# VH-VL binders against Uncharacterized 76.5 kDa protein in phbC 3'region, part 1

Every score and structure here is a prediction.

Target 1, 117 residues: Uncharacterized 76.5 kDa protein in phbC 3'region, of Thiocystis violacea (p45365r139to255)
Amino acid sequence: RILILEQDASHAKKIASLLATIGMETLVVDDPMKILARMQAFRPNLVLMDLYLPGATGSELTTIIRDHDDFYGIPILFLSQEADLDKQLAALKAGGDGFIKKPVSREALIAAVEYRM
Structure headers, positions and changes below count from the first letter of each chain, unless a header shows other numbers; antibody chains are not in Kabat numbers.
ipSAE, averaged over its two directions, is called F for ESMFold2-Fast, E for ESMFold2 and O for OpenDDE. V2 adds 0.75 times the mean of E and O to 0.25 times the DockQ between the complexes of E and O.
[cut] stands for letters that were removed.
Atom coordinates printed by the task and the answers are left out, and those that the model quotes come from them; centres of patches stay.

## First folded at step 10 (VH-VL; from t1 with light chain I94M)

Design u6
Fold by ESMFold2, look of step 10:
Structure u6 (fold): chain C 117 residues (1-117), chain A 119 residues (1-119), chain B 109 residues (1-109)
Amino acid sequence: as target 1 above (117 residues)
Amino acid sequence: EVQLVESGGGLVQPGGSLRLSCTASGFTVSSNYMSWVRQAPGKGLEYIGYIYSSGSTDYASWANGRFTISKDNTKNTVDLQMNSLRAEDTAVYYCARDSWGYSRAFDIWGQGTLVTVSS
Amino acid sequence: ALVMTQSPSSLSASVGDRVTITCQASQSISSYLNWYQQKPGKVPKLLIYAASTLQSGVPSRFSGSGYGTDFTLTISSLQPEDVATYYCQQSYSMPPEYTFGGGTKVEIK
């Protein structure tokens, strides 16, 4: 069960479709400000999240998730265009469990998701 | 009540430096996302760089190493330090607030401050 | 990098005319397209964000449309106070490296 936060709806749909082909249930979150409500309803096993989202950064949302009594332990995997290693490291220090730089192959995305499940 | 006011513009020689300041009122820079944008006389708008609520920054490629954005949450200001100035840097410099909403847009602009680079 | 091509560069129209301005992105920017108005001697003002959402206080004669690469700003009935230069701007690029179109100067004939 994978929660997807992506600024581009077309990319989010493609990611959701790809993960569905390997048997994963997905939910695309269209409003990052509602992330906790979506997590309560969907109960994800992993959050796949862009670093740059409408209304918040992925690092800010990660802090919110890590401060929540019920969700603090859920794996967070970043998927983002951010190439600057210092900014990638800052996202991991905020509480992320991994970082995938876009563009990424189908195989690499699947492997990264499966490794953290 | 919500407004931005730039200051620090003026005449400077090529190769010189200048520090611009942007004072926010009606909101806090600590909780907001801010940018600098410039407009050469008779020309269009050109994005310079960005500062997040956290204080992290990003810059347009042409501004690499010459411009630095910083902020002072206590004074509620965002500054633009400009170094190694050239004639082509002559412009009106604006600070702007990014809504950082569903579409990121500059919803508040300052009046601008003129920087003239000439010998 | 992402290039915004705006057309026309200028136009002249009569009061009451329908005016359209186009903006094309060099790659898809989803709906992350904003429109600004800059009247002579004034600072830029946000008109439309998210391609089609009017900013608060903007007259309803302004509208925006588009998704992906092709975007349009429409003034349904041009008024004398609409004399300005209009800029499109993408806010899709992350980390932020926003780019503006070249502008469209609108005049009354």
Scores: ipSAE 0.122, ipTM 0.759, lowest interface PAE 5.5, mean pLDDT 89
Fold by OpenDDE, look of step 11:
Structure u6 (fold): chain C 117 residues (1-117), chain A 119 residues (1-119), chain B 109 residues (1-109)
Amino acid sequence: as target 1 above (117 residues)
Amino acid sequence: EVQLVESGGGLVQPGGSLRLSCTASGFTVSSNYMSWVRQAPGKGLEYIGYIYSSGSTDYASWANGRFTISKDNTKNTVDLQMNSLRAEDTAVYYCARDSWGYSRAFDIWGQGTLVTVSS
Amino acid sequence: ALVMTQSPSSLSASVGDRVTITCQASQSISSYLNWYQQKPGKVPKLLIYAASTLQSGVPSRFSGSGYGTDFTLTISSLQPEDVATYYCQQSYSMPPEYTFGGGTKVEIK
């Protein structure tokens, strides 16, 4: 089970479709404020999270998730076009487990998911 | 200049409805969480609910069902629809920007608009 | 539901005094606690966020501390312009059902 939080709805759908090809169940979350509630209900094994969202960042959300007793150990992979290494490092320091470059390719996605699940 | 301006407040009878509007300037509501907070005369602050860029909303447990938050990105406005109003709903109603980067704090407030529910 | 309890509800102190306001959460909220100032007849103003980070433009005599359930707002040297009601607010809950403390009215003797 993979939870997806992506600012672009079309891209989220694409990711979900790709994951479906390898038998993964997905839940797309469109509101960062509802991330914990959705995680509680859906119980994902992995979270794919955009590094940047309207009014929020993946780093901030990751910090919140890591502060939660039930979710601190769930892998979080950032979806991003961010090429700045300092910004990438900052996101990892927040508790991110890695990056998947946008636009997400099938090969990159499957490799990343299989490595962490 | 960044600011919020509420409008629509006034006198309404118990059981009535009222729609408040909040106009943002200097920033876009579609890029932020927008919240409504009220304050009864001489009382404290009470959170009502929020709306996100996607249109997603959530409300305090006491407010759910009677209050509805919506937005118009083209007008850069956020509205609060209030139904089945009661005397205890009398308050100054504020719209506020909920800044995630500030640990989800309300960093911008409107001047507030007074709603008086009385027969 | 998270409950925020402020103490005292009101206080009166002299100019230059050290003033301490306490906010207690019914459960741990980590550092997700904000402080607001509302002067008489004015709108609330953000003072401190994330328990201890001073909002831009706020005088350095204001400070916040705490983690978990117990938080403190301190005015190191009370000034006449600090006459206001102060509110704590938890931003821990997700989805947000933000809860404010009952407020502390600060007056000058």
Scores: ipSAE 0.748, ipTM 0.922, lowest interface PAE 0.7, mean pLDDT 95

## First folded at step 15 (VH-VL; from w2 with heavy chain S103K)

Design y6
Fold by OpenDDE, look of step 15:
Structure y6 (fold): chain C 117 residues (1-117), chain A 119 residues (1-119), chain B 109 residues (1-109)
Amino acid sequence: as target 1 above (117 residues)
Amino acid sequence: EVQLVESGGGLVQPGGSLRLSCTASGFTVSSNYMSWVRQAPGKGLEYIGYIYSSGSTYYASWANGRFTISKDNTKNTVDLQMNSLRAEDTAVYYCARDTWGYKRAFDIWGQGTLVTVSS
Amino acid sequence: ALVMTQSPSSLSASVGDRVTITCQASQSISSYLNWYQQKPGKVPKLLIYAASTLQSGVPSRFSGSGYGTDFTLTISSLQPEDVATYYCQQSYSMPPEYTFGGGTKVEIK
């Protein structure tokens, strides 16, 4: 079970479809402020998160997740166009478990997800 | 200049409906959480709810069902539809920009628009 | 719902006095606490966010402290232009059901 937060709805759908081909159930969350409620209900094994969302950052959401007793251990993979290594590192320091730079191949994304689940 | 301007307030009878509008300038509503907050005369502040870029909404438990928030990205506006109005809904209604993360706060407020519910 | 309790509800002090307003949360809200100033007949203005960070343009005589359940807004030297009602607000809840304190009315003697 994978929770997806992506600033582009079409891209989120594509990611969900891709992961479905390997038997993974997905839930796309379109509102960052609802992430804890969605995690509580969906119980994901992994969160795939864009570093940048409208009005929010993946780093901020990661901090919130890591402060939660039920979700602090859930792997978080960033998926973003951010190319600056310092900014990528900052996201990992916030509690991210990995960073995938866009664009990424289908095979590479699947491999990254499987490795961390 | 960054600002919010509310409109649509006025006098309405109990049981009536009213639609308030908030127009943003200097920033886009589609990039922010936009909230509504009200203040009864001589009373404190009360949170109503928000709308997000995706159109996702959330309401305080007391407001859910009677209040609906919507937005028009082309006009850069946010609306508050109020139904089944009661005397206790009399208040100044503010729209506000809600910052995110560690800065979650209302940093920009409109001037407010007064809604009076009375027979 | 998270309940925010402010004290005192009102106070009167002299120009130059140190003024302290407290806000207590019904449960821990970490540092997700904001302070607003509302002058008579005006709209609320953000003073402090994240418990202790001063909003841009706010005079340095304002400061905030606290973590968990107990928070304090301090005006180191009260000025005539500080006459207002001050509100605390928690931004901890997710999804956000933000709640405000009851307010503290500050007047000059």
Scores: ipSAE 0.678, ipTM 0.897, lowest interface PAE 0.8, mean pLDDT 95
Fold by ESMFold2, look of step 16:
Structure y6 (fold): chain C 117 residues (1-117), chain A 119 residues (1-119), chain B 109 residues (1-109)
Amino acid sequence: as target 1 above (117 residues)
Amino acid sequence: EVQLVESGGGLVQPGGSLRLSCTASGFTVSSNYMSWVRQAPGKGLEYIGYIYSSGSTYYASWANGRFTISKDNTKNTVDLQMNSLRAEDTAVYYCARDTWGYKRAFDIWGQGTLVTVSS
Amino acid sequence: ALVMTQSPSSLSASVGDRVTITCQASQSISSYLNWYQQKPGKVPKLLIYAASTLQSGVPSRFSGSGYGTDFTLTISSLQPEDVATYYCQQSYSMPPEYTFGGGTKVEIK
């Protein structure tokens, strides 16, 4: 079960479709500020998250997840166009488990997701 | 010309209410975090809360239940409704823009509007 | 809640002196710390964000340092126009509940 927070809704649907081809259930979150409620209802095994989202950053949301008694251990994989290594490192220091810079092949994305499950 | 201008301050009796307004120019409130901060005369800065681009709000614990932040995208304004006012609410009230991403800081401040709560 | 403790509460120094102001967070805030300057009768102005990055238009005599819980604002050579109260502020909390230090009033002898 994979929770998707992606800046571009059409890209989020493509990611969801891709992961569905390998048997994964996904939920795309439309309002990042409701992430905890969505996690409680969906109970994901992994969060796939852009660094920049409407009204929040992925680092900010990671801190929230890591501070939550029920969700602090859920893997968080960043997938973002952010090329600045210092900003990528800041996301990992906030508690992310990996960072994948776009563009990425479908095979590499699937492998990264499966490795962290 | 990026600017924030607060208005609506004045004298009010304890227990009364007052509505402040913050008008933005040079950018839109609808796509930004907008915050209220206050400063009692001769004292430090105290965070009140924010309103999100989506309209979601957050309030500091001391302000919850008495203060309400709202916005009007047509007028490009953010309002602060204050209820059950007390003498300790006497302060200059600022609105501020929060810039997103790694920076996460208040880069634009209004000039403030004074609220005085006294008998 | 996350408490920001600022020291000293006031200081007085001569023009040209190096001055330092410290800010301590009650828990780690990584590098999410900002510094603001408020000159007498004026509104607050952002000086430094992310602990050490100067805001555009801020004189290079200002610098910030620190990570985790202990942060410092330095003015390498105090000028008359630097008379102000300086505030630190954490921007670590999510959802944001930003908190300020108590301020440091800087005066010239």
Scores: ipSAE 0.007, ipTM 0.561, lowest interface PAE 11.6, mean pLDDT 84

## First folded at step 17 (VH-VL)

Design a1 (from z5 with heavy chain S54G)
Fold by OpenDDE, fold request of step 18:
Structure a1 (fold): chain C 117 residues (1-117), chain A 119 residues (1-119), chain B 109 residues (1-109)
Amino acid sequence: as target 1 above (117 residues)
Amino acid sequence: EVQLVESGGGLVQPGGSLRLSCTASGFTVDSNYMSWVRQAPGKGLEYIGYIYSGGSTYYASWANGRFTISKDNTKNTVDLQMNSLRAEDTAVYYCARDTWGYKRAFDIWGQGTLVTVSS
Amino acid sequence: ALVMTQSPSSLSASVGDRVTITCQASQSINSYLNWYQQKPGKVPKLLIYAASTLQSGVPSRFSGSGYGTDFTLTISSLQPEDVATYYCQQSYSMPPEYTFGGGTKVEIK
């Protein structure tokens, strides 16, 4: 089970469809404020998170997730177009378990997801 | 300059309905969490709920069912529809921007609009 | 919901005095605590966020401290323009069942 937060709804759908082809169940969360509730209900094995979301960053959201004991151990994999290494590192320091820069191939994304689940 | 301006407050009878509006300037409402907070006369602050990008909403448990938050991106406005109003709903109603950069804090507030529910 | 207990409900102090307001959460909220100032007849104003970070434009005489359940707002030297009601607010709950303290009315003797 993979939770997806993506600033672009179309891209989120594509990611979800891609992961579905390998038998992974996905839930797209379009409202960051609802992520903990969604995590509680959906019980994801991994969170795919865009670094940038409307009105918030994935890093900020990751910090919040890590501040809640119930979700501390859920892997968070960033997926973003951000090319700046310092910003990528900052996301990891916020609690991310990995960073994948877009564009990424299907095979690379699947490998990254499977590795961290 | 960033600013919020509420309107629509007034006197309403118990059981009545009222729609408040909040107009934002200096930023886009659709890119932010826009919240409503109220304050009864001489009392403290009470959170009502928010609306987010794409129209996603959430309401405090006590407010769920009687309050509806909506927005018009073309006008850069956020509305609060209140139904089945009660005397205890009498309050100044504020719209506020909920900023995540501050670990979620209300950094911008409107001037508020007074709603009085009375027979 | 998280209960924020603020104390005292009111206080009166002299200009230049050190003023301390406390806020206690019913459970740990880490550093997700904000302080607001509301002057009479005015709108609330953010003073402190993340328990201890001073909002831009706020005088340095204001400071916040605390982590977990116990938090403090301090005015190192009370000024006449500080007459207001101060509120703490937890932003820990998500979804946002945000709750505020009952407020502390600060007056000058």
Scores: ipSAE 0.868, ipTM 0.944, lowest interface PAE 0.6, mean pLDDT 96
Fold by OpenDDE, look of step 17:
Structure a1 (fold): chain C 117 residues (1-117), chain A 119 residues (1-119), chain B 109 residues (1-109)
Amino acid sequence: as target 1 above (117 residues)
Amino acid sequence: EVQLVESGGGLVQPGGSLRLSCTASGFTVDSNYMSWVRQAPGKGLEYIGYIYSGGSTYYASWANGRFTISKDNTKNTVDLQMNSLRAEDTAVYYCARDTWGYKRAFDIWGQGTLVTVSS
Amino acid sequence: ALVMTQSPSSLSASVGDRVTITCQASQSINSYLNWYQQKPGKVPKLLIYAASTLQSGVPSRFSGSGYGTDFTLTISSLQPEDVATYYCQQSYSMPPEYTFGGGTKVEIK
């Protein structure tokens, strides 16, 4: 099971459809403030998270997730076009496990998911 | 300058309805978590709920069902619709910006608008 | 819901005094604790966030400490302009069932 938090609804839907082709169940979350409740109910094995969201960053959200014992160990991969290495490093320091470049390709997505699950 | 200004408060009878409005300047409401908080006369602060980008909302358990938060991105406003008002709903109602950079603290507050529910 | 217990409910001190206000959470909230100042007839103002980070523009005589369940707001040297009611607030709950302490009214003798 994979939870998706993406600022672009159409891109989230695309990612979900790609993951469905490899038998993954997905849940799209559109509100960062609701992510912990969704994670509690859905019990994802992996979280795909946009690095930048309206009014919040994936880094900030990752920090919050890692502060909760129930979710400390769940892999978080950032979806981003961010090319700045310092910003990427900062996101990883926040607790991210890696990056998938946007727009997400099927090959990149499957490789990243299979490696971490 | 960043600012929030509430309006719409006033006197209303029990069982009545009232719609408050909050106008933001200096930032866009659709890019932020916009919250409502109230304070009864001489009492503490009580959280009501928020509206987020795309229209996602959440309400405190006590407020769910009687209160509705909406927004108009064009006007850069956030509204609070209150129904079935009771005497205990008498309070100053604040809109506030909830910032994640501050670990979800309310860094900007409006001046508040007084709602008095009385027969 | 998380309960925030604030103490004392009121205090009176002299100018220059060290003032301490405490806030206790019913369960651990890590460092997700904010402090607000509300002067008489005014709106709340953010003083401290993340338990100990001073908001920009706030005098250095204000400080916050604590982690888990017990938190403290300290005014190292009370000034006349500090007359206000102070509130703690937990921002730990997600989704937000944010709760505030009962407040501490600070007055000058």
Scores: ipSAE 0.876, ipTM 0.946, lowest interface PAE 0.6, mean pLDDT 95
Fold by ESMFold2, fold request of step 18:
Structure a1 (fold): chain C 117 residues (1-117), chain A 119 residues (1-119), chain B 109 residues (1-109)
Amino acid sequence: as target 1 above (117 residues)
Amino acid sequence: EVQLVESGGGLVQPGGSLRLSCTASGFTVDSNYMSWVRQAPGKGLEYIGYIYSGGSTYYASWANGRFTISKDNTKNTVDLQMNSLRAEDTAVYYCARDTWGYKRAFDIWGQGTLVTVSS
Amino acid sequence: ALVMTQSPSSLSASVGDRVTITCQASQSINSYLNWYQQKPGKVPKLLIYAASTLQSGVPSRFSGSGYGTDFTLTISSLQPEDVATYYCQQSYSMPPEYTFGGGTKVEIK
């Protein structure tokens, strides 16, 4: 089960549809402040995290997830257009398990997700 | 210059309704968490709730059902609809921008608008 | 329900004095604690976030410390412009309940 935080709603739906074709259940979270409640109810195996969200960043959200005992071990994979290596490194230092720069092929995304499952 | 300006406060009878408005300048309400906080005369601060990009809302448990937060992205405003008002709702009402991440604090506040519930 | 208890409720001190204000949470909030200053007739202003980090533009005489349940705000040398009520606020809860302390009114003797 895969939790998706993506700033572009249409892209979030495309990702959800792609993952559904390989048998994965997804939940798109549209309000970052509700993420812990969504994680408690959905119990994801992986979080796909955009680095930039309205009013929030994926790095800050990752720090919050890592600071909670119930969720600290869940893999977090960043998926973002950010090309600046220092900003990518900051995301990994916040507790992310990987960073995929957009655009990414369907095959590369599936492989990255399956590797962390 | 970022600024928040509340309006719509005044005297209202118990059981009545009142709609407050908050106009933002220097940033867009749709790209932020926007919150309402109140302060009764001589008392402390009390959180009401927020509205987020796309219209997602949250309300403190004491406020749920009586207060509704909405926004108008074209006017860049956030409104607080208050219903079934009581004397204990008498307060200065502030809108505030909620930051994100580790700090999660209110970094920009409006000047407040006074609501008095009395007959 | 998470309760924030602030003490003292008021204090009076001389210019130049070191002032400390305490805030206690009923449950651990790690470092998710903010401090606000509200001068008479003014809006609240953020002073400190994440227990100890000074907000941009805040004088260095202000400092914060604490982790878990016990937190302090310190003014190293009280100035006349520091006359205000100070509030702590927890930001640990998600979705937020943003519980504020009862406030500490600081006056000049």
Scores: ipSAE 0.424, ipTM 0.803, lowest interface PAE 2.2, mean pLDDT 88
Fold by OpenDDE, fold request of step 18:
Structure a1 (fold): chain C 117 residues (1-117), chain A 119 residues (1-119), chain B 109 residues (1-109)
Amino acid sequence: as target 1 above (117 residues)
Amino acid sequence: EVQLVESGGGLVQPGGSLRLSCTASGFTVDSNYMSWVRQAPGKGLEYIGYIYSGGSTYYASWANGRFTISKDNTKNTVDLQMNSLRAEDTAVYYCARDTWGYKRAFDIWGQGTLVTVSS
Amino acid sequence: ALVMTQSPSSLSASVGDRVTITCQASQSINSYLNWYQQKPGKVPKLLIYAASTLQSGVPSRFSGSGYGTDFTLTISSLQPEDVATYYCQQSYSMPPEYTFGGGTKVEIK
């Protein structure tokens, strides 16, 4: 079970479709403010999160997620076009468990997801 | 210049309805969390709810059911539909931008529009 | 529900005085605490965000501190233009059941 947050709806759908090919159930969260409620209901094994979202950041969401005992242990994998290593590191320091730089191959994304679940 | 301008306030009888509008300039409403906050005369501030990109909404528990937030991206406006109005709904209603870069703070406010519910 | 308790409800001080306003959260909100200034007859204005960061254009005599449950807003030297009601606000709750303190009315003697 994978929760997906992406700034681009079309890209989110593509990711969901890709993960479905390997038997993963996915839920795309369109509203970052509803992340905790969605996590509570969906109970993901991993969160795939864009660093940048409309009006929000993946780092802020990650910080909040890590502050909740129920979700502290759920892996958060960043997927973003951010190329600056310092900004990538900052995201990891916020509580991310990995950072995948876009563009990424389908095989690489699948491998990263499977490794961290 | 970044700005929010509200309109639609006025006098309404109990049980009546009113629709407020907020027009944004200098930024795109669909890229932000747009919120409504109200303030009864001489009282504090009370959060109502927000609308987000794609039309996702959330309402405070007390507001859920009587208030509806919508938007028109082509006009860059956000609306607040209020139904079954009560005397205690009398307040200045503000639209505001909720920005995550500020640890989620309201950095831009409209001038407010007064809604008076009275028989 | 997250409750924000603000004190005092009002105060009167002289120009140049040090003024302190406190805000207590019913549970930890980390640094997700904002302060707003509302001058008489005006709209609220963001003063401090993230507990201690001054909004652009805010005089340096304003400062915010705190983390977790206890927060303070300090005006090091009160000026006539600081006459206003100040509100704290938690932005920690998610979904956003945002709550404000009751406000502190600051007047000049």
Scores: ipSAE 0.797, ipTM 0.922, lowest interface PAE 0.7, mean pLDDT 95
Fold by ESMFold2, fold request of step 18:
Structure a1 (fold): chain C 117 residues (1-117), chain A 119 residues (1-119), chain B 109 residues (1-109)
Amino acid sequence: as target 1 above (117 residues)
Amino acid sequence: EVQLVESGGGLVQPGGSLRLSCTASGFTVDSNYMSWVRQAPGKGLEYIGYIYSGGSTYYASWANGRFTISKDNTKNTVDLQMNSLRAEDTAVYYCARDTWGYKRAFDIWGQGTLVTVSS
Amino acid sequence: ALVMTQSPSSLSASVGDRVTITCQASQSINSYLNWYQQKPGKVPKLLIYAASTLQSGVPSRFSGSGYGTDFTLTISSLQPEDVATYYCQQSYSMPPEYTFGGGTKVEIK
């Protein structure tokens, strides 16, 4: 089960559809402030996290998840337009387990997700 | 350059309704969490709720059911609809920008608009 | 529910005095604690966020400290323009409750 936080709703739907083709259940979180409630209900195995969200950052959300007793250790894979390697590394240091730069191919996304399952 | 301005306050009878509006300048409401906070005369601050990009809302438990937050992205405004007003709802109502995702604080406040609920 | 207890409720001090205001959370809020200043007749202004980080334009005589449940706002040398009510506010809860302390009114003797 895969939790998706994506800045662009159309891209979130595309990601959800792609993962559904390989048998994965997904939940798109459209309000970052509600992430913990969504995680309690959905119990994800992996989080796909945009680095930049309206009014929030994926790094802050990652910190929140890593501080939570129930969700500590859930893999977090960043999926972002950020091309600067130093900024990508900073995101990983915040607690992420990997980083994929958008745009991403179908095969690259599937491989990254399966590696972390 | 960055500013919030509330309007729509006034005198209303108990049980009545009132709609407040908050106009943003220098940034877009759809790119932010936008919150309402109130302050009764001579009292402290009390959180009401927020609206987020795409229209997601949250309300403090005491406010749920009586207050509704909405926005108009074309006018760059956030509204607070208040129903079933009571004397204890008399307060200055502030609109605030919530920087939850990086400072986790209200960094911009409007001047406030006074709502008086009295018979 | 999460309760923020702020003390004292009011104080008077002389110009130049060191002033300390405290805020206690009923549960750990880590460092998710903000301080706001509200001068008489004015709107609240963010002073400190993340327990200890000064907002831009805030004088260096203001400082914040604390982690967990006990937090302190310090004014190292009180000035006449610091007459205000100071509020702490937790930003820990998700979704937010954004509980504010009751406020501390600071006056000059």
Scores: ipSAE 0.452, ipTM 0.814, lowest interface PAE 2.1, mean pLDDT 88

